Miniprotein binders against b1l550. Designs and how they scored, part 40

Target 1, 279 residues: b1l550
Amino acid sequence: MRLPEELLERARDIHSEAPSHRIKLDRVGSFGLKVPVEFKGFLLLAEADVWVSLPEGRRGVDLSRQVEAIYELSNPPKDPFSLCREAAISLLEKLNYADSSGVSIRFDAPLQDGESLKYYGVEISSIASDEIINKIRVEILGMTACPCTAELIRAYKSSEIAATHTQRSLGILEVSTKAEHPDPDKLASIIERAMSSPLRTYTKRPDEGGLVIRSLSNARLAEDVVREMIHLFLEEFGHLPEDTHILAAVRSMESVHMHDIYAERSFSLDEIRKEISSH

## First folded at step 19 (miniprotein)

Design yb3
Fold by ESMFold2, fold request of step 20:
Structure yb3 (fold): chain B 279 residues (1-279), chain A 89 residues (1-89)
Amino acid sequence: as target 1 above (279 residues)
Amino acid sequence: SEFTVEAEINGVRIRIEVTVNGREIRITVTIEKDGRRIRFMYVITDPEKLAKYLEEIERIIKMFGVDPEEVKRLIEEVRRLIEEILERL
């Protein structure tokens, strides 16, 4: 059922009224939208949130205009990073009473793995006001091999056993910057290269042996993985603005424990460079 | 090497500041309409992405309800100036 359009002339515009309590709201929006995106030739269904700030003198947000803003830009499907940045600006232009807007987009990114595929998690956001802050979080699984147990086994009298415990570890890189979103594949590559070995969708027996040997030959503590992520990040993304903020973290699902371990470092580019240059 | 291109299209003021240093291209865009200013930037190290980001900038400026042909001309001028600088390197 469609109601007559002429009712708009007679009905109060509830959204534009003053509220009973004049309090500014930071985020008012539509969350959990499904948005088509195109990523490396794949058509994916991403999850998106859109929001704007609401001034103390305005009762409500024009929510249909918010949803319209992102769906107009997503048809036809396009690069999620461009969509995120463009939608954030579109929201401010369409909803001129707001002093800020935000968009977040989440999807699983496909990654080539031999003749097969694997994936990693991506969440991006763009927050717009008088400037734009772009944020990307990448999560990918790898394998770690414990160097402490490896050393104990090496020292074992017979030395016939080349072994240690190995486990899946979730690597995390989160970047907040005034520049465009960093390439997620490069972030995922940094995380994987910091691990003892990457994970594969499947392996043939000779390849599986090689994977295990690689992990044993490259044993690393969770702390080592985080430090290596930072080192590799600086090599690849040292060009970003100096106030760019990074979080590097690992959650390791230790195969010999009932619990996980976690290591993390957050920093700005200028902060970490001063720290490293002092050595 | 650096340059700035400014335009006013349908009451919207646009400023595009570009710095080229070796292989690094920094583009800062400022759009002002009705007293509101928004500023955003790109730090491009892969020249293959230049065209993509210039097209994105064009789409963003057009959101402000301005003559699309004038916006296209503005972006083409920015691209031409960047290409001239890159040819010298």
Scores: ipSAE 0.769, ipTM 0.925, lowest interface PAE 1.1, mean pLDDT 91
Fold by ESMFold2, fold request of step 20:
Structure yb3 (fold): chain B 279 residues (1-279), chain A 89 residues (1-89)
Amino acid sequence: as target 1 above (279 residues)
Amino acid sequence: SEFTVEAEINGVRIRIEVTVNGREIRITVTIEKDGRRIRFMYVITDPEKLAKYLEEIERIIKMFGVDPEEVKRLIEEVRRLIEEILERL
């Protein structure tokens, strides 16, 4: 079962040898690890990837040391953002032949929804070299109501009857920054507030009516949602470093079509502020 | 409102730069060991997060194989200076 440890003295260290072909590798690591994390009082089993760069003169990476590093930091379970940043630095310190390291962690984040719960998707990463770049992607579903159809129906009837098609839309905010990861709840809130209405885990009949009325009162094209997400993001996170990069996007599962519509905008904080101030 | 704390612990150089501007606390940490440098930062707008991030910084510095009591004293000094600045505001 267990081989004698004395063999380590006799065996070549294959990983530290030069390779037959001296080619640098960008990411060598362990992917699909399951690590415990603590988020808002919940103990979650998150999926994690860990990697380092491999210089052209080194044959292999000490993969067991990578895995040990993240598990040491995950016990006892702690918040996934601290784990991500700390693990990236730990990997770079422990594997000193690498010029960069990376960690990604994915989980579903719980949200209070009345007396129930709902959730949104979170993926974070930290890439360490002489600096650290932290990235967070948040995805949450909301409801959109089409303003074009609403206007056509009003014009057709010449009445006060409000009607249009509504659908689920997936909102996405992705932020890459030198600062610590932004608060995912704030990102999720920005996305939901940009929609025509949030989704609920369940509603009773009067609450369902109110949800639909809210959506009609805030009819939005997918393009409108993306623009509103950007506006709200700047209000909340305009203090981040100027070279912070953002992607804001919506994939709308249009209820009247067989296909989805998609809208997106990528920008840095410096870029978008100049664009807005020029109008 | 800004200050810098520097230390060398067990051959590891540590520099912590702090800027306090109203509600915003910016902390930049530079760690240098064996000719390798790593620099990371926090832009804190929620004062409740300060203690959490200072504890994270302490854990990160300890990864470099330095005396944990000296690191603790360094971080306590940084916290004291920040809290003193915030009290005067």
Scores: ipSAE 0.767, ipTM 0.923, lowest interface PAE 1.1, mean pLDDT 91
Fold by OpenDDE base, fold request of step 20:
Structure yb3 (fold): chain B 279 residues (1-279), chain A 89 residues (1-89)
Amino acid sequence: as target 1 above (279 residues)
Amino acid sequence: SEFTVEAEINGVRIRIEVTVNGREIRITVTIEKDGRRIRFMYVITDPEKLAKYLEEIERIIKMFGVDPEEVKRLIEEVRRLIEEILERL
């Protein structure tokens, strides 16, 4: 049932009214939208959040305009990074009472693994005000092998290849920058290369043995993984603005413990370069 | 090498600042409308992506209700100037 449009002339515009309490809100929007995106030839249904700030003198946000803004830009489907940046700016322009806007998009990115697919998690955001800040978080699982246990077993059995415990480890790179979102596949590759070995969706029997042997031969502490991620990140993304902020982290789901091992470093590009150059 | 292109289209002021250092292209866009300013940046290390990001910038500027043909001309000028710099390297 559609109400007569004539009723709009009689109805108060509730959103434009003065609020009972004159307080600015930082974020008002729609969360859990589903938007189509195109990524490396795949059409994906991503989850999106859209919001704007609300000035102290306005009761509510025109939420329909926010939803329209992102869906207009989502047809035809485009890459999620361009969508994120464009939508954040569009929101700020369309909602002229807002001084800031934001968009967040979450999806699983496909990654080719032989004839199959593996994946990594992506969460991006763009926050628009006087300046735009873009954020990306990439999460991918790898495998780590413990060098400490390997050394103990080597000492005990005098084996060339020492057995050790192995586990799934979640690697995380989060980047906040004034530049465009950095390449997610490159970020995922950095994380995988920092691990003892990558995970595989499927393995042939000879390949499984080789994967494990490689992991054992490249045993790494959680601390080693984070340091390697930072090193590889600087090599690949050292061109980003100096005020770019990075979080490099690993959560190792240790197979010999009930708990996880976690390591992280948060830094700016300027800060970490000064640290490394001082050695 | 660096250059700045400025235009005022339908009361919207647009500034595009470009710095080229080897294969790295930095593009900073500033849009001013109705007393508000928005600034955003690209750092392009792959020349093949230049066209993509220029097209994105064009779309973004068009969101501010400016004449599409004037925006197209502005972006084409920026493209030309970048290409001229890249050809000299």
Scores: ipSAE 0.822, ipTM 0.940, lowest interface PAE 0.6, mean pLDDT 93
Fold by OpenDDE base, fold request of step 20:
Structure yb3 (fold): chain B 279 residues (1-279), chain A 89 residues (1-89)
Amino acid sequence: as target 1 above (279 residues)
Amino acid sequence: SEFTVEAEINGVRIRIEVTVNGREIRITVTIEKDGRRIRFMYVITDPEKLAKYLEEIERIIKMFGVDPEEVKRLIEEVRRLIEEILERL
């Protein structure tokens, strides 16, 4: 049922009214939207959040206009990174009372694993004001082997490849930059390469043995993984603006403990370059 | 190598600053409309992606209600100038 236009003309524009309290809001929007995106030849249904700031003198935001903005840009489906940036800017242009806008998009990215698929988690955002800041968070599981237990076993019994406990570990790279979102596949690759071995969706018997041997031969602490992630990141993404901020982290689901081992480093590119140059 | 292209289309001021250092192309776009300024940047290390990001910039500029043919010409000029620089390297 649509209300008659005559009734709509009599209705107050509640959104444009003065609020009872003149307070600016940082974010007002719609959360948990589902938007189609195209990524590496896949059509994916991503989750999206859209918001704008609200000035102190305005009671509410035109929420319908926010939703329209992102859906207009998502038809036909496009790259989620372009969608994110374009939508953030579109929101700011369409809602002229806002001094800032933001878009967040979440999806699982497909990653080829032989004839099968694995995946990594992606969360991106674009925040627009006088400047645009793009953020990406990539999460992917890998495998780690403990070097400490390996050394204990080596000391007890000489072996070319010492046995040790292995576990799944979640690697995280979060990047905030004034540039476009960094390549998600490259970020995922950095995380996988920083671990003892990648995970495989499908293994043949010889391949499974090789995967485990590789892990044992490349035993790494959680601390080693984070440091390796940072090292590899600097090699691949050293071209980003100096004020680019990075979080490198790992959560290792240690198989000998009920708790996880966690390590992280937060840094800017200028900060970490100064640190490395001082050694 | 660096250049700047500026245009005013339907009261919207557009500035595109390009710096080329080897294979790295840095594009900074500034859009000014009704006293508001928006600035965003691309750092392109793969020249094959240049077309994609130029198309994105074109779409973004069009969101500000500017003449689409003038925007197209602006982006084509930027493309041409980048290609000329890349050919000299």
Scores: ipSAE 0.815, ipTM 0.937, lowest interface PAE 0.6, mean pLDDT 93
Fold by ESMFold2, fold request of step 20:
Structure yb3 (fold): chain B 279 residues (1-279), chain A 89 residues (1-89)
Amino acid sequence: as target 1 above (279 residues)
Amino acid sequence: SEFTVEAEINGVRIRIEVTVNGREIRITVTIEKDGRRIRFMYVITDPEKLAKYLEEIERIIKMFGVDPEEVKRLIEEVRRLIEEILERL
């Protein structure tokens, strides 16, 4: 059923009214939208959230206009980073009563892995007000090999046994910056290189053996992985604005324990440079 | 090297500030309409991506309901100035 168009001329615009309680809201929006994106030659279905602030004098947000802002920009599909930044600005321009807007986009990023694909998690956001803050979070699994157990086994009764426990570890890099979003493949690469070895979708036996040997040669504590992620990040992205904020973290699913190990560090580029130069 | 390009198009004030240090290009865009100001920036370390980000900036400025031909001319001027600086390096 479609209602008569003439009703639009007679109906109150409920959203533009003052609310019964004049309280500002920080985020009012549409969450869980399905949006097509183009990433590195792949057409992906991403999930997006869009929102704006709502001043204390306005009862509601023009929700269809919010959704239109991102869908208009997503047709034809485009890279998710441009979409995110452009949509955040478009929301502020279209919904001029808001003093801030935000867009987040989530997808699994494919990577070539031999004749197959593997995936890592990406979530980006752009928050616009008088300036724009762009954030990217990358999560990718790698393999770690415990150096403590390796040393104990090496020392065991003049042992020639080379062994230690290995496990999946989830590496996390989050970057919040005034500059455009960093390339997620570079962030994923930093995380993988900081670990004992990358994980593969599958391997044949000789390749699997090589992977394990590589991991033993690069045995690392979770703490070592976080420190290496930071070192590699600074090499690749030290050019970003000084107030860029980074979170580096590892959650190691230790194969010999009932619990996980977690390590993290957050910092700004300005802060970490001062810390390093003081030593 | 650095330069600033300013324009007013249909009551929208636009300022594009550019700094070029070697291959690093920093672009800061300020758009002011109806008393509201928004500022955003790019730090381009791969000069081959310059065209992509200038096209994004053009699309963003057009969102403010301005004459698209004047926006195009503004972006072309910025591109020309950047390319002249990069040619000297």
Scores: ipSAE 0.753, ipTM 0.921, lowest interface PAE 1.1, mean pLDDT 90

Design yb3
Fold by OpenDDE base, look of step 19:
Structure yb3 (fold): chain B 279 residues (1-279), chain A 89 residues (1-89)
Amino acid sequence: as target 1 above (279 residues)
Amino acid sequence: SEFTVEAEINGVRIRIEVTVNGREIRITVTIEKDGRRIRFMYVITDPEKLAKYLEEIERIIKMFGVDPEEVKRLIEEVRRLIEEILERL
């Protein structure tokens, strides 16, 4: 049922009224929207959050306009990075009382693994004001082998390839930049290469054996993984603006403990370059 | 190599700054409308992505209520100037 449009002439515009308390809000919006996106030839249903700032003199945000803004841009489905940037800008244009806007889009990205698919988690964000900042977070699971246990077993049995405990580890790269969003597949590749081995969705026994042997021959601490991620990131993305901020992290789901091991480093490109040059 | 293209269309001021360093193309777009300013940037290392991002810039500028044919001409000028630089490298 649609109410008569003539009611708009008689009804107060609640959103444009002065609030009872004149306080600015940083983010007001719709969270948990579902939007279609096209990614590497896949049509995916992504989760999206859209928001704007609210000035102290306005009671509420026109939420319908926010929803319209992202859905207008999502039909036909497009690349989620372009969608994110365009929607953030569109929100500021459509909601002229806002001094800032933001969009976040989340989905599982498909990654080819032989004849099967694996995946990594992606969260894409764009925050618009006088400038636009683009943020991407990539999370992918890999495998780590413990070098400490390997060394103990090597000392005990004098084996060429020392047995050790292995575990799943979650690698995380978060990048905030004034440039466009970095390539998520490249970020995922950096994380996988920083670990002892990648994970496989489907493997035959010979391939499984090879995967484990690779892990044992490339045993790494959680700390090693983070440092390797940073090193590989600088090689691939050193061209980004110097004020680009990075979080590199790993959460190792240790197989010999009930708890996880966590390591991280937060830095800007300028900061880390100065650090490396000082050695 | 660097250049700047500026246009004022229907009261919207558009500035596109381009810097080319080898195979790296940096594009900075500034849009000013009704006292508001928005700036955004691309750093393109793969020439194949240039067309994609120019198309995106065109779409973004159009969102500000600018004449689509004038925007198209502006973007084509930017494309041409970039291509001329790349051919000299």
Scores: ipSAE 0.823, ipTM 0.938, lowest interface PAE 0.6, mean pLDDT 93

